# VH-VL binders against Leucyl/phenylalanyl-tRNA--protein transferase (aat): the designs that were tried, part 16

Target 1, 210 residues: Leucyl/phenylalanyl-tRNA--protein transferase (aat), of Deinococcus radiodurans (q9rtp4)
Amino acid sequence: MLAHMPAARTFLQHPDPLTREIAEGYAGGSFLMDNGDGLRWYGVPGRALVPLTEDAGLHVARRMRRELKHFRPSVDLAFDEVIAGCRGHLPGSPERDGEWISDELVEIYQHLHTTGLAHSFEVWQGDELAGGVLGLALGGAFIAESKFHRLTNGSKAALIHLAEHLDRQGFALLDAQIQNPHLATLGVYEVTDKEYRRLLRRALALDVEL

## First folded at step 6 (VH-VL)

Design P13 (from P1 with heavy chain D101Y Y105W Y106E W107Y; framework fv_enfortumab)
Fold by ESMFold2-Fast, scan of step 6:
Parts: structure tokens; C-alpha cells; sequence
Structure P13 (fold): chain C 210 residues (1-210), chain A 122 residues (1-122), chain B 107 residues (1-107)
């Protein structure tokens, strides 16, 4: 029997088999993708982590700090629209190169949203959806699966607001999986697979709410 | 078939150096984190050092930090521990040990070598 | 560092006895605890991981329980080959730390 920690017990011992299976995979340090050959679990030797505070290394330029106040954050207000945005299917959003969120994954995320594992984080300018993050909340870890922007700086604003929100709520980990130059600009750093699993293990022990 | 074999132990004077090696066989060495654990004569187990599967993450016990260096060569399936500025309290049997993972979690040391003896004496 | 305290330091027992060894962590480690058996002159043998999960090939008379700070290793009916020193080890934090050991001796 796998060790089930108190903070993650709700999903690891969930009566819904799909929710339990997905939670177990992510709790083990893997993430789910469809790269054109079906759904598979993936891991990386260098895992991308987002610092939750500027003191921890999150880089928020002065210009961007001024822009952040024009974005209103929310949780789970527009889940289906955030999925559409992450796929590049939301009207008015930029086209995306490469799509790993298949129709099958959309159905899985929608199901996980009903059981409380999958969430959306949105940022708005007025009543217009400017950007967002799709992810899973498991214990004190938020696994950010994908992000999008519709308006200038929307995805950057969404990620920064999410990091600050998670810090206020007592989360320990914001996981972006794979590093890229855009994420590096925000202070995102890489840890080894073993270090990631150690950090995740600690985060899963936390009993926090999104 | 899974095996770890330590070598390099011996008698050395205080302030001296030794290099321990651990040869791995029967498994994909590059997929596992490795550890050194020691045991002084008649005493309990003491964890010494850890190295991740890629070699990028390294940890040491405070008692050896700055004196010991752990390294690995995945192409040669080997783990090493360079021990400098040796002290009487470093006298022990040194074991290399493989970190178990189950469902990608690391829980324990599932495979141990037979140990190599290091004696630091004047 | 997480301090691991084992009780008792030694126990005298007879074949067929139920033996209980306890391990206490100075801070919560959830279920991230392993147990090892060591016979004189030999390397430790892995018995249990995740506090209660028995390693393949280890006899069912061995069992582990506990979570948080208090853990127990039980041998339900001691056999001659079980006379050894037993160690707990926490795997939740670096540095990894071991208990001081419990020697199970012939009465």
C-alpha cells in the first residue's frame, strides 16, 4: 500500500477511480500529456518551479507591477473558457504552436474539475478574460498544466497573481513542468527530478485551500 | 543480479585522504539516486551523502561537509566518495546504497553493498 | 535535523515471542519511515518502507505501523533467524536520519 498523507488523502483515497488514478500519478511526480501517440505519463530530469514570492526569486519588473493592478484575479469562474484558451480555441486569443490538450484530455480535466482536483485561475480586464492558468491542486502543490493570454501581459499577470494567491493560502509549490525563456524571465528555476519529488512530498502534506 | 560492490577502504593517518568507489551492476544505474552510509565499530548507522540520478543535486551530513565529495559516472556505472582531512571519528564501514523508488517516490535504501572498511588511526 | 529515538535499545526474547520495537521522530514525518535488519558482520537488509509496506521476500511475521511521529515494528512470532539489530530511518527530510538501533537478543 502507498503511503497516503493527510493533506492529499481526499484525492488519493477518493471514491472516483479516475480522480484517484490521476491524483496518484501526479503525487508520484509524473504529469499527463498526449503528444500525438495517446495519453502517457511523463517526467523530466529538470523540473520548472515558479517562486511564490519576490523574496523567493519571483521577478516582477517595475512596469509589470504597475500593469498587475489592472488585472482582476479569480478562481474557477471560467473553467471551460480557460481550457479553450490553453488550446488556442478561444475567440480573440493568439494561435498556439503545438497542441497537447487533446479532446480526451479536455474530458478528463472537466471530470477532475467536478471532483475538485482540477481548477482554473483567471485574470480579467473589466469584464474581458485576459488570461489564465489551468492546473491541479493537490495538497499544498499547484501543478500548472497550461496557461494562455488573450490580452497583452495576460498570461504573465495570471501566473504572478496565482503565485501571490498561493503564497497567501499557504501553498508550498507551483509547478510549471518544463522551462522556457518566457518562464525564465519571471525567475522560474529548474530542480532535479529527485529534488522535485522531495519538494512535492512535503507540499502534499499541507492541508490548504485554493 | 542487482549488485553494489565497494572498494578503496584502508588504513590512513589523521589528515589523510581516501577515495571510495562503488561499482553497480544488474540495473539501470543512471535512473537511481545513490547514497553513502557509514557505521562506526559497535555503533549505529549514519547517513553520509546523497547524489541524484543525474548528479545535479548533492547533500552531505554536517559532519563531513567541506571534507567529502560525492560524485558519479553514469557511463561507467560507478559512484565515488572522495574523503579529505580524515579524522578518527571517520573510522567506519562505508556502504553504498541505492535509493528505492516506488511510483516515482523515494522511500528507503533497498540495495546495499557489503561495505568497505576505513580506519583512521595514528 | 530530525532526531529518531528507538525503544528499547535492547530486548531479550525467546523463539515464538511477540517483539515490539518503537521509533519516535522529533518532528512529523508522515509515513516516510523505513525499517532495516542487520546481523553481525553484514550489511543492513531492507524490511519495510512507507511505515507499513513489506518488501517482497520479507516474511509476513514482520509488520510496521504508525504515522506522524510514532512508529512500531512488530515481529509476531520470533524465529531463530530474527535475532539481529533493527534500525528505523526517516526519508522525509534531508539529512536522512536513523534511529539508534534495537538489539533483539536470545533470552
Amino acid sequence: as target 1 above (210 residues)
Amino acid sequence: EVQLVESGGGLVQPGGSLRLSCAASGFTFSSYSMNWVRQAPGKGLEWVSYISSSGSTIYYADSVKGRFTISRDNAKNSLSLQMNSLRDEDTAVYYCARDLYYGDWEYAFDIWGQGTTVTVSS
Amino acid sequence: DIQMTQSPSSVSASVGDRVTITCRASQGIYSWLAWYQQKPGKAPKFLIYAASSLQSGVPSRFSGSGSGTDFTLTISSLQPEDFATYYCQQANYFPYTFGGGTKVEIK
Scores: ipSAE 0.000, ipTM 0.438, lowest interface PAE 15.5, mean pLDDT 84

Design P14 (from P1 with heavy chain D99G Y106E A108Y I111L; framework fv_enfortumab)
Fold by ESMFold2-Fast, scan of step 6:
Structure P14 (fold): chain C 210 residues (1-210), chain A 122 residues (1-122), chain B 107 residues (1-107)
Amino acid sequence: as target 1 above (210 residues)
Amino acid sequence: EVQLVESGGGLVQPGGSLRLSCAASGFTFSSYSMNWVRQAPGKGLEWVSYISSSGSTIYYADSVKGRFTISRDNAKNSLSLQMNSLRDEDTAVYYCARGLDYGDYEWYFDLWGQGTTVTVSS
Amino acid sequence: DIQMTQSPSSVSASVGDRVTITCRASQGIYSWLAWYQQKPGKAPKFLIYAASSLQSGVPSRFSGSGSGTDFTLTISSLQPEDFATYYCQQANYFPYTFGGGTKVEIK
């Protein structure tokens, strides 16, 4: 299911101060975290980007391609459950250590969801939530803040389905911020902060819907 | 019938080179990530290198970076480790190991070969 | 690098005994932990993944628990074939690191 998503400038000029300030921070190339010492804006010298298509470098092995059909994707059907999953608070999910999604950040994401900046992307196996991605959609950029799995391959299935969905909708950028082994096998690569801001600027000019 | 078989180990002098091979059979090799894990005599396990199913993503332990090169040939169902500038601390049994699944679990090693011994000594 | 510390380094137990092995990570690894069994002169065998999930074919007397930094492998009723060294492995971040091993000797 499609969610309405205004152009990036709608959030940058939003009457809600919190939505505007968060959108401005991300539009400038930073991301928000609470790593135990309060909310701070972060940047990285090597920004992790997920290719949206196999032609662009997304690597989907034959086995994983067969598994993808067992997962049903959706948008914004289970926002609070996806946040809980990302925090490790759903039954059957790994628990997060030194949880960077604090109670304050949960409240912020819930608020941003009401103004249309924050979204959830879910994958289901039958009626079970198998995995998901929490992120922000700003113009043609999707900033994937966190992801989780409950069932085997759930987080990879969620990210691959999200990349394919974003490509179909005309998005240009899927930002995972920091490289890790889960992302590496999918063809995720790093770009410099300067190159990231260039790519982001181009993506922000797009007027697309999630 | 699902198995990994290592070869290429032997005795080599410090500064020398060896090429290890791992032959895979009984499964679709191109669908799995592969790893090299080593074990020095009387010591524990140490991860050495990772290569993704396509071969496009590669990681090395800091101890071997710049000296070892991992590669794979999916058409021949084989994994290789080119070892250059060998040191006495590289003496170990080298195991070929398969990643469990192409999902969140590929960082677990579900299938191991029997190992091939590398001894670096004069 | 994430340091994995196992205790004890060795344990002697009788057939039928309950054996517990602990593994501690120097930083949080969620549930990204595996356990392996290695018999003398043999390659390691995969026992448990995601801290608590038994690999197919592994006897039910083996169980794993824990999350974050503290993990336990339990053998509820030790058998003669369980003589081996057991290793934990964190799968959260590169480089992957193993514990120092715990040798289980049957008394």
Scores: ipSAE 0.000, ipTM 0.450, lowest interface PAE 15.2, mean pLDDT 84

Design P20 (from P1 with heavy chain D101Y Y102S Y106E; framework fv_enfortumab)
Fold by ESMFold2-Fast, scan of step 6:
Structure P20 (fold): chain C 210 residues (1-210), chain A 122 residues (1-122), chain B 107 residues (1-107)
Amino acid sequence: as target 1 above (210 residues)
Amino acid sequence: EVQLVESGGGLVQPGGSLRLSCAASGFTFSSYSMNWVRQAPGKGLEWVSYISSSGSTIYYADSVKGRFTISRDNAKNSLSLQMNSLRDEDTAVYYCARDLYSGDYEWAFDIWGQGTTVTVSS
Amino acid sequence: DIQMTQSPSSVSASVGDRVTITCRASQGIYSWLAWYQQKPGKAPKFLIYAASSLQSGVPSRFSGSGSGTDFTLTISSLQPEDFATYYCQQANYFPYTFGGGTKVEIK
């Protein structure tokens, strides 16, 4: 009989040094950003968490629930396009002149995608990429690094579909890092850094698939 | 025409109360988050309170928490700020402001009222 | 709380001048930054959202740039109607916070 190995341990003990280093940083409760002065690890006193279900506090307006049916969700079908969308570089997307995803960070995310740590979650209308979420899946935690939209409600649809998908897959935590008013309308709530680390520790023990 | 019109300001003694109102017209009020922002004489802008489009999510600046209450009536297209236990430092012009909804996000305060003056003095 | 620091606090300029106002956030706010113009005795007027997106009807001489912590508002060729106080505001985290303002005055 062998002891069960949580999925997060695969990345924390990964043979690739970069994957291991990034996984360790996030497992410790930090998140990576480039705010114009290079890559640095950040933390916040109030961490923004997205409830996975309406019973847990996710607020999906009746009108938005009807709109969700017009968006087809997928995982890892358009990873490079999702990064481009989050940077404001995807053709047809609203311009973003305030990106934190540097060229160095793009290379890191692409590398982490090949080792299985970084993922994209997409929503489509027909053949058109309507929006998406870029994140890391570490154990039962999904750290949503960035999101974007091309079509009206695309980023909200992506986040709601992601939350529902994560719940179905047995995830315990959807981390949006920093609270803002649009996230608050979805029921996103803040926890202390101490509480976040406790929740993260529990999520990291889960062996689930995106 | 999109408009926000404030009323209810005036002179009040320290420890007194005032109720500010903001009447919205020209847009679907129930679709927007609303804010109160104030400005003391000769000073900069200070955010006071936020209320979500449904009214379920409310935030206050620490300086007013426990004394001020924000509320809205979507059927009447109105926003209110009940101000209790007023202090000299609450003296300011109070603006109601609409959060811009663009695409999937609330970005900024795109529409502002003309402001209503609150003076707290003995 | 996220602190927003504007510089300069005032600038004296002539019509036709290029004016640059800087806004710095104490932590990363991505593109969640807006700019407002306020004339004496008037409510603030919305100019820019998402750091660089110009509001419909705002003259093209106004532009915004920046991301993360460092942002700028530029008026490429100052006009008589542009003498005002300008404020930046972050909308990424509660409480919402404003910069201290930059007064653009006639030289």
Scores: ipSAE 0.000, ipTM 0.452, lowest interface PAE 15.2, mean pLDDT 85

Design P21 (framework fv_enfortumab)
Fold by ESMFold2-Fast, scan of step 6:
Structure P21 (fold): chain C 210 residues (1-210), chain A 121 residues (1-121), chain B 107 residues (1-107)
Amino acid sequence: as target 1 above (210 residues)
Amino acid sequence: EVQLVESGGGLVQPGGSLRLSCAASGFTFSSYSMNWVRQAPGKGLEWVSYISSSGSTIYYADSVKGRFTISRDNAKNSLSLQMNSLRDEDTAVYYCARDYYGDYEWAFDIWGQGTTVTVSS
Amino acid sequence: DIQMTQSPSSVSASVGDRVTITCRASQGIYSWLAWYQQKPGKAPKFLIYAASSLQSGVPSRFSGSGSGTDFTLTISSLQPEDFATYYCQQANYFPYTFGGGTKVEIK
C-alpha cells in the first residue's frame, strides 16, 4: 500500500544524484561552505536557531512590528536576484564578504531550485526588492544559507517574515547556523550539535511545504 | 528623553570588587541589547560585555571573562556589571551603550556619560 | 578576534580641509561597521552605521564608504567643532572590536 512520503524523502530518495547528495549532507546536520579551501561540509559545536514564534523566544521590537507590515513577503519570485544579493552582486546592494557562494555553488543552488530543494524568500517595499533569504527546505526544516538587505531593515524583515511563514506552514526549525550579535537581538539561540541533530531528525519527519 | 546614566564607580584596591549600574529612561529598555564599553586613561575604546534584550545571550571580552558578570532587570530598566578580582588594567571610564538591530542595526546609538573605576593601591 | 586597524593615528588639519580616515578589518565584516566621534571628557557620539548611513542630526559633511575589509570616513570641509578623536567599530562578530582611533588636531 502506498503511503504519503514525508517531504524530506522526496529529496533523500531523489533520482537526481546531486539533489540526493546535498539533501543527505544537510539531513545529517552538516552544511556546505567554502572557507577558503574549497567546498566542504561543515558542522559547528553551537548551532544558531531562530525561534519561529514569540512564545518560542522570537523577539520583535514594537517599532519593528510596525515596520513589518510595510514589507511584502514572497516565496521564489526572485531566486536569481536573491542569490546575487547574498553575493553582494545585486545592483544597489552593498558588497558582501568573500566568495563563499562561488560560481560553482551558484550553479548548484540554481540546479537545486529546479528540483525543489533550494528556495528564496523575499521582502519587498513597493516594487523594490528590500531583502531576502536563500535557503534549503527539507522536511519541516528550513536551513537559511545566507541573507541580504538592499533597503534598511530588509534582512531583518525577511527573517522575521520567514519565521512567521514557516510557523504557519507547520515547519519546526529555522537554522541560521552561526550566531552573531544581530541575530541574538531577534532571540536566536544556540544548541549543541547533538541537540541540533535531534531537533533536525524530528523536523525531517514532517510533511510540509514552503 | 532617551538617556542612560551610569553609577557605582570609585577607587578600589587590586583584587577588590565593584558593581556598576546603568539606569535607562525614555525608551522600551526590554527591546534593546546592551553593552559595556570601557576606556583607559589616554587610550582607545574597548568593548567589555554584551547582553541580549531578553538577557538570554551574554558575551564577554577575554580580558574580563570569569571576573565580570553582566545582568539586566527589564522590569526596573536597569543594566548591571558586577566586577570581581579587579586588576590595575581595569582602570577606565565605563560606559553603558544601547545596541539595536533595526534603524541603527550596526551601531551603539545611545551612550551614558560614563562612570570612572580606578584600581590602585 | 577581528582586528581593526585605523589610520592615521593622528592628523593635523585646518578648518576647511578635507580629512580622510581609513579603517581596515583583518577579515570581512560586510557593511557592519560604525563610526563614532569623541571629544575630550565626553562619551562617544554615534555618526555612521552600516558603513555609509549617516545618523540623523549629523552634518552632511560627514560621509562613510566601504564594505568587506576596507572602510573610509571623510569630512569634506573640517569645522572647528570637528576636532576630536574618531573610532571605527565592527559589529559582525563577537567580540565587538574598535579601531585604535584617529585624533584630528588643529594645525
Scores: ipSAE 0.007, ipTM 0.504, lowest interface PAE 12.8, mean pLDDT 85

Design P22 (framework fv_enfortumab)
Fold by ESMFold2-Fast, scan of step 6:
Parts: sequence; structure tokens; C-alpha cells
Structure P22 (fold): chain C 210 residues (1-210), chain A 121 residues (1-121), chain B 107 residues (1-107)
Amino acid sequence: as target 1 above (210 residues)
Amino acid sequence: EVQLVESGGGLVQPGGSLRLSCAASGFTFSSYSMNWVRQAPGKGLEWVSYISSSGSTIYYADSVKGRFTISRDNAKNSLSLQMNSLRDEDTAVYYCARDDYGDYYWAFDIWGQGTTVTVSS
Amino acid sequence: DIQMTQSPSSVSASVGDRVTITCRASQGIYSWLAWYQQKPGKAPKFLIYAASSLQSGVPSRFSGSGSGTDFTLTISSLQPEDFATYYCQQANYFPYTFGGGTKVEIK
């Protein structure tokens, strides 16, 4: 238990032991993965953060801005399908050899979804699921665990729409954990572990809804 | 089953040409960027070329610029490398490799078995 | 171009030994480093991504660490099937570049 995170208390004081345990780990700045040797908590010295607005540094190319109009965002409409997409198990999705979302982790995410900690953010073209983001919402922080696409630009559209949605809802932090060249094109930047924990503590104090 | 299968290698004389192909199966080819990587006999890995998922962005190693052309056909799930003006230093096993950035990495997660190119007089 | 310097070039070790391989980038690449294993006559096999994340199905005796310019691959207890050449690869900048390789020879 972290005494200085009152706005996250719904999960940190949750009657469900698993929800409490997972919330406590993320509130402390760690993230959970199963890389084939069981569930482990991970941390990084350089934490990747997604700016929530273009004014804050989010880079949306003109071509991409035009394409965003073709995607309709939603929250929690297709949670199990988003998990399947992140695992490469949906028709048209990239297949992932060595995907870190194990069967055990699927059960955990499904459980956390029932207690309100885990969420999906989807983008659609018509009635087709085009892409999505799997994550945890804790206070004003959204930890984006994984993303996928089925249609061209679906994952990028999902992340951009998510950032804009989080800004509208009053969130302070969108955490992508680890930097890569794809994320860098969107303006994703790195902060030290110390700075990440400082930003996280502030975000956890916020009472906001996804 | 996710796999990549290269073909088109062979023996050519200096100045000759070869076209390598890579057939992809078991995954949505159009969703991934692709690479060619080569390895000369007894030497290490050398990156040769990159092509984005749509085919719009292409990069080459300086050693092959102007001589090699990478291309892809997403309808046929195939990647190609047209090699012109071949030199003896182009002798290598050529691998096609899938470039997966989706879950926090920019790594070559799937590799073909390779096809051998020998440039010899 | 980012130069990747890998050391040692070769190491002879016995089953059960701890093996450490290092990789140094000529400039900062954050954590955008992958490790590959190549067995004689085979294509490379993906082992580690983002410097420290182990690919599913890779034995837990393999681990990676480091960020910025200095990286390490460790095999905590060498097994006969670990006879191979190991390569690091930076994925942060074009052109992509590989280390020179480290050959692990089982004694």
C-alpha cells in the first residue's frame, strides 16, 4: 500500500486481492509481463510517455489527421476482441511469435476488467474493428499495455484517439513503457524512472473516468 | 504457421544480375515492414534493405545503393530484391526478415532459411 | 551510422558456466537493442527485444540488460544447445546495424 495515492484508493483498497496486488505494482511504477518464464514485474530507466495533445508534443502528420476521421473511437465495447488482437489471434491482425500476453495473463486482464482496472480502447471503420489499445486506468494515469491493428493505420489511429480522449477526460499521463521508432514518430519521449514516479504520483491523485 | 521462404539465389559472374524472392505465409504480410539481411561466408550479419508495410518507405545500405532494388507485392504475399551489377563482395546467404515494432520492439522476429548468392568468375 | 562493438569475439566455456557478452553503441540508442542467436548452418533466432525483454519460449537462463550505449547479454548456466554465435542489433536508427558477433564455444 502507497499512503500518498488517495485518488487511486478504490483499487489500492479494493476487496479483491488480485486487483489490489496489481494496482499496487503499477502504482509503484512497475509493469507486468510474461515473457515465457512466468509473470514478472518490470521497470525501465527510460520510461516512454505519449503526449496527450499536439501542444504538448503529440505529432500527428497531416495525412494521418485526415485518416483519423475514418476511425470511430470507443471504450470497453470489445474487450476480449482487443486482447485477441493484441495476441495476433484476430483475422487480419499481425501474428506475434513470442507474444508476451500468455493464457494466464489473459485470465488476469479479464478479471481486472470485471473489477474496473483493465480497459480496452477501440477504433472502428463502419462495424469493423480496425485496431485498439489494451491498458489499465489508475487515477489519471493510463498504462497502455499493448496495441494492435487489423486495418491500415488502426493501431496508430487508436493511440492518437486514445491520447485525445484521455485529454478530454482530464487524464495526466499516457504510459507506453518502452520507446521505439514507431512511437517516436508520434512524439513519444522518455523520462527517468524518478521523474516517471513523480508524474505518476500526481496522476494517481486525480479523480477521472475513462 | 508463420514462415518466410527465400528463393532465386545462385551462381553468377561479376556484373551479372539475380532476383531474390521471399514468400510469406501464416500472417498478414501487408501489416509488416520487411528487411533483407545478408551474411558472407564466415562473417557476421549485415543489413541490406528495408521496405515499409505499404511499400512507400525504402532504405538501402550504402554498399548496395544504386545496384539493388527492394519491392513487395502485398496481394501475393511476396518480397523481392533485384540485384544488378553484382560484385564478388555480394557473395552471401540472403535472409528476408519480418520487422515487428508492435509490442515495444523494432526487432526481426521471423527469419527465412536464406538463399545463397555466389558471385564468382 | 551507429557502430555496434561487441565483445568478446569468442569465448570457450563449460556447461554450467556463466557467460557474459557485451555490446556498445557509438551513440545513444535508448533501449532499442535486440539479441539474436545463430547456430551453425541456421538462420538467426530472435532472443531479446528492448534490451531486456525475453522472447516467449526462450529459456530463463538468458537475460539482457543495459540502456543508452552499454548492453549485456548473460547466460546464467550454459547448456550444450547454447553453442552458437550471438549478435546484438540496434533498431533505433537507419541503417540498422549489427554487432560483430560473439562465438560461444562449448569446451
Scores: ipSAE 0.000, ipTM 0.414, lowest interface PAE 19.6, mean pLDDT 85

Design P23 (framework fv_enfortumab)
Fold by ESMFold2-Fast, scan of step 6:
Structure P23 (fold): chain C 210 residues (1-210), chain A 121 residues (1-121), chain B 107 residues (1-107)
Amino acid sequence: as target 1 above (210 residues)
Amino acid sequence: EVQLVESGGGLVQPGGSLRLSCAASGFTFSSYSMNWVRQAPGKGLEWVSYISSSGSTIYYADSVKGRFTISRDNAKNSLSLQMNSLRDEDTAVYYCARDLDYGDYWAFDIWGQGTTVTVSS
Amino acid sequence: DIQMTQSPSSVSASVGDRVTITCRASQGIYSWLAWYQQKPGKAPKFLIYAASSLQSGVPSRFSGSGSGTDFTLTISSLQPEDFATYYCQQANYFPYTFGGGTKVEIK
């Protein structure tokens, strides 16, 4: 049924074996992490999803809406810096729990970036990288692997701008995997694994690009 | 002025039920996540439950999961906590509290005065 | 769950003393820690967010420091109105968790 998933098919039938293997894992509803015991595929009973629009439940406080204008969004302009930021290795960024992004995962993400599966979404204030999101774009689904900030509101601004960008491009799903209090304030909600796989299957059929 | 006012506390027998309410005023209630926090006599603060601004995301402390239900009515600027199968250890002052949303940082910036729940025969 | 260990559980101090209270998280919480002051019979009062940012209206004798797992609340010159119980709270993970409290007592 790959014929009915044109954008996802690019990666599911990619000539690069690593790209195919990673795409298959994510298309099946799993996500890859290294929690100190090597690379493993994970799933969760409650999957955290970010609404793409305020009508769908994305909550952007009035104060934050005003602040968003100070951030300029971009795609794939600073991929290596975004990975470094997510790991807490970028100058001026707070130390992150970046242990799950091992050196091995960095190599994998860099490779997936060359094949077009992995992407960075950045937000800037003036010339400074204020924050960003590292993720995978598969069909109409964007799996947000990690995010970071260097300037106040940077990670929140990055996620909100990303959601708005994805909506404009025709994406259907923004996956944050695991809920936390900060995501919850944006209207992030949880779905069952069964519901997630249903939503994912629909998103994979979309012919969209980042 | 920003204000939260709890009500609905009282004396109840073990196994009984109570519904607590929190009335919000002075701010856009629908824009904030809300929490219930309790404090047993002479003890420390214990977080009880969280509800997102839209009401779509809800969390409970393990000690109350399956017995308590948090809900909100944004049209009425009210937060509720339905407490069922009450136990002696649920005896506490219950506070509602607002999450401060300041970029990437959070705290409970506004608290109600509290309402007392006593579970006793 | 993140365990928040607060020490000491109580401290006896005099007006003018420097008081330090520590809070330790069982795993990294970055700077997502708040401090509260509670007086008998009253609701907690918000003092500090983001580990070190002082809430408007809170006296400058209060300060917070730390990141990751180890945090400190300092009162540089204790005043009569500062005798209270102080609580730390992590805001990075669900469930939200509080420290056990530190009672600052006169004597």
Scores: ipSAE 0.007, ipTM 0.616, lowest interface PAE 8.3, mean pLDDT 87

Design P24 (framework fv_enfortumab)
Fold by ESMFold2-Fast, scan of step 6:
Structure P24 (fold): chain C 210 residues (1-210), chain A 121 residues (1-121), chain B 107 residues (1-107)
Amino acid sequence: as target 1 above (210 residues)
Amino acid sequence: EVQLVESGGGLVQPGGSLRLSCAASGFTFSSYSMNWVRQAPGKGLEWVSYISSSGSTIYYADSVKGRFTISRDNAKNSLSLQMNSLRDEDTAVYYCARDLYYGDYWYFDLWGQGTTVTVSS
Amino acid sequence: DIQMTQSPSSVSASVGDRVTITCRASQGIYSWLAWYQQKPGKAPKFLIYAASSLQSGVPSRFSGSGSGTDFTLTISSLQPEDFATYYCQQANYFPYTFGGGTKVEIK
């Protein structure tokens, strides 16, 4: 039962119906997308997971490790800019085709941000937003919905800093949903849907804060 | 040179077995999901099977589920398809194909030349 | 499964003609559609991704358009090497599905 997962209860029993509905969907192992035919819940046979530590398999090249110290991480400082970056609408960011983050989904993320389910993780070089990750924090799971870069290595820096931050905060799961070659260079691995649901249930029981 | 080379095709009787192989070179094989796609004589493309980059996730077309087994060896840069209980309708050219995830999209950006499987008495 | 419907199944054309091929998805796939070219006896060749982006090395006479459910591939001035079968493929949902193909043949 989802009601028996104390760390996720804040959202699963939230008075806001939208927050509760979205939290229930993600707690069940699905993720929300709008691919031009409206909002739908999706699942994948192979779920992409980001290791939280180098001991767990996170691969940080020596050159990248040196670059990481030039990026300053933050939480929830530029939520709307991170959404814009993920959509390819932030000035200086690469263009994105086939945006799955529709106008309706933007409104949902903004609403979920006000109820505490949706978050942004940013990395900065000086005062410049270099990259970021848009996601949901549910129990000890962080579901990384999308990421972007504006400066060289910004998206990799954001994801690595996020993984290290989540580990320090006691999170158990960093979910990237779908594998890609760039994520694979960082040690991102795939698990079956059955194994993902098992890992998710354990993570949802954790009482941690982003 | 970035390439995929299939082998193992041949003539086999109904109920027989064949093992197809696909040798990858010129790229980091372990970073890519791989697929088998087939094409019957004079017909269109039909997706057969998927295997994730780690080998942990495997999916099959309903037409081959329970009879075919996809596998990979990342140390040897090779993909395999074990085909059992072959039927006349499995007659096709079999291609291995690389999944490229770029910018948030999936594509078959690299294909082998194909290997022919003929199931006939 | 998402059904991909191509039309026409074949088209007869002359060198220099404009050829248009259509592809319809049974549900929205955004712009996550690819086009492939297959010549007789050869493996398919990747042409277009994200509905409209040309793969490196593909001639500019090829163009793609569309989003959601309706897509088109256009060859602005058909060349002898373009006589082939063309396939669309939805790239977003699993399992992957292909259109039935459109054969572009000499008139």
Scores: ipSAE 0.000, ipTM 0.445, lowest interface PAE 14.0, mean pLDDT 84

Design P25 (framework fv_enfortumab)
Fold by ESMFold2-Fast, scan of step 6:
Structure P25 (fold): chain C 210 residues (1-210), chain A 121 residues (1-121), chain B 107 residues (1-107)
Amino acid sequence: as target 1 above (210 residues)
Amino acid sequence: EVQLVESGGGLVQPGGSLRLSCAASGFTFSSYSMNWVRQAPGKGLEWVSYISSSGSTIYYADSVKGRFTISRDNAKNSLSLQMNSLRDEDTAVYYCARELDYGDYWYFDLWGQGTTVTVSS
Amino acid sequence: DIQMTQSPSSVSASVGDRVTITCRASQGIYSWLAWYQQKPGKAPKFLIYAASSLQSGVPSRFSGSGSGTDFTLTISSLQPEDFATYYCQQANYFPYTFGGGTKVEIK
């Protein structure tokens, strides 16, 4: 297995036990969540994937394409603020319906950020953080754990800019885990667990940078 | 029975466009990743593009990025390659190839007969 | 990009000869290597996957070996129908890359 995942091996064979454990779980096709009864690994029969380009099915309305130019993208400039935004704790952001990012999970993400597995993708309007995505980059796969908006269209802009950025960097996969109606309007679709694990294994073999 | 048939090749001027098609039959097309591979006259094989079974993951060789677009229609069992801003060096026989999953390994087990693209003034 | 270098570019051999073709990757690709045979005017034919696994229907005189960066295709007793150009291909990274080919000419 590891022999065919050269880029992901840095995390799968990392000296830090926590980084290895989390990387192995995600490399196997699972995702970590606290749904009110403690941290557990989850899987789904229908995995939600974000197309990386409009040609591949990413739906960007004409009005939204014009709005994208008002957002400036960045990587890892405001990691803690992005976590706060995803939890609904950033000043000015909307309240979150439910919080699956527990205090324990925050500590885990902060630790994984220091080892290079966890990342933030931000979009700005002027000096204001407008929205962002929290995720893990493992090989050529980006697992988008959570997203938020603070300004109008911020989360949608963040996801579209991220997809375009990942495409330019040579990534193969943008994983949103669970489908919902909002994601569906952007062209997000479901694949079987078997197809997801196949796509993931190919992505893990890629040696790309966020 | 199991086959791939390319079409759409021809003679085109530099800067022109062509759309290649690949018709699949005899297997469940939607279950396989597909590739385009080309070969210039008297030269070796050059990989051009990849598309996943669902169509969501796409890769291009650096030589064609921004000029070629791969796509598929699983309902019609067809693969396409839109070629824009064609150059003399794009002159080649273009093959479509199916990628077979042997567990952890993926290889081109089925190829079409090829369609010839000539870019000439 | 991973560069695939084949040697020799061409070889002339007699029926019954042992023919050896080598393929070298510019970086490690484990066993993610395939071999293809192409006859003049025809599409390539899949011969070997995972560096050493023979595709069903391919004669047993063909064999592959190697891992990492150095790979070999061997034809133990060359037959007239083996006149062809042979290509190695790495499948470890995108872009997929092919070797330059080795033309086997029967004397």
Scores: ipSAE 0.000, ipTM 0.428, lowest interface PAE 16.8, mean pLDDT 85

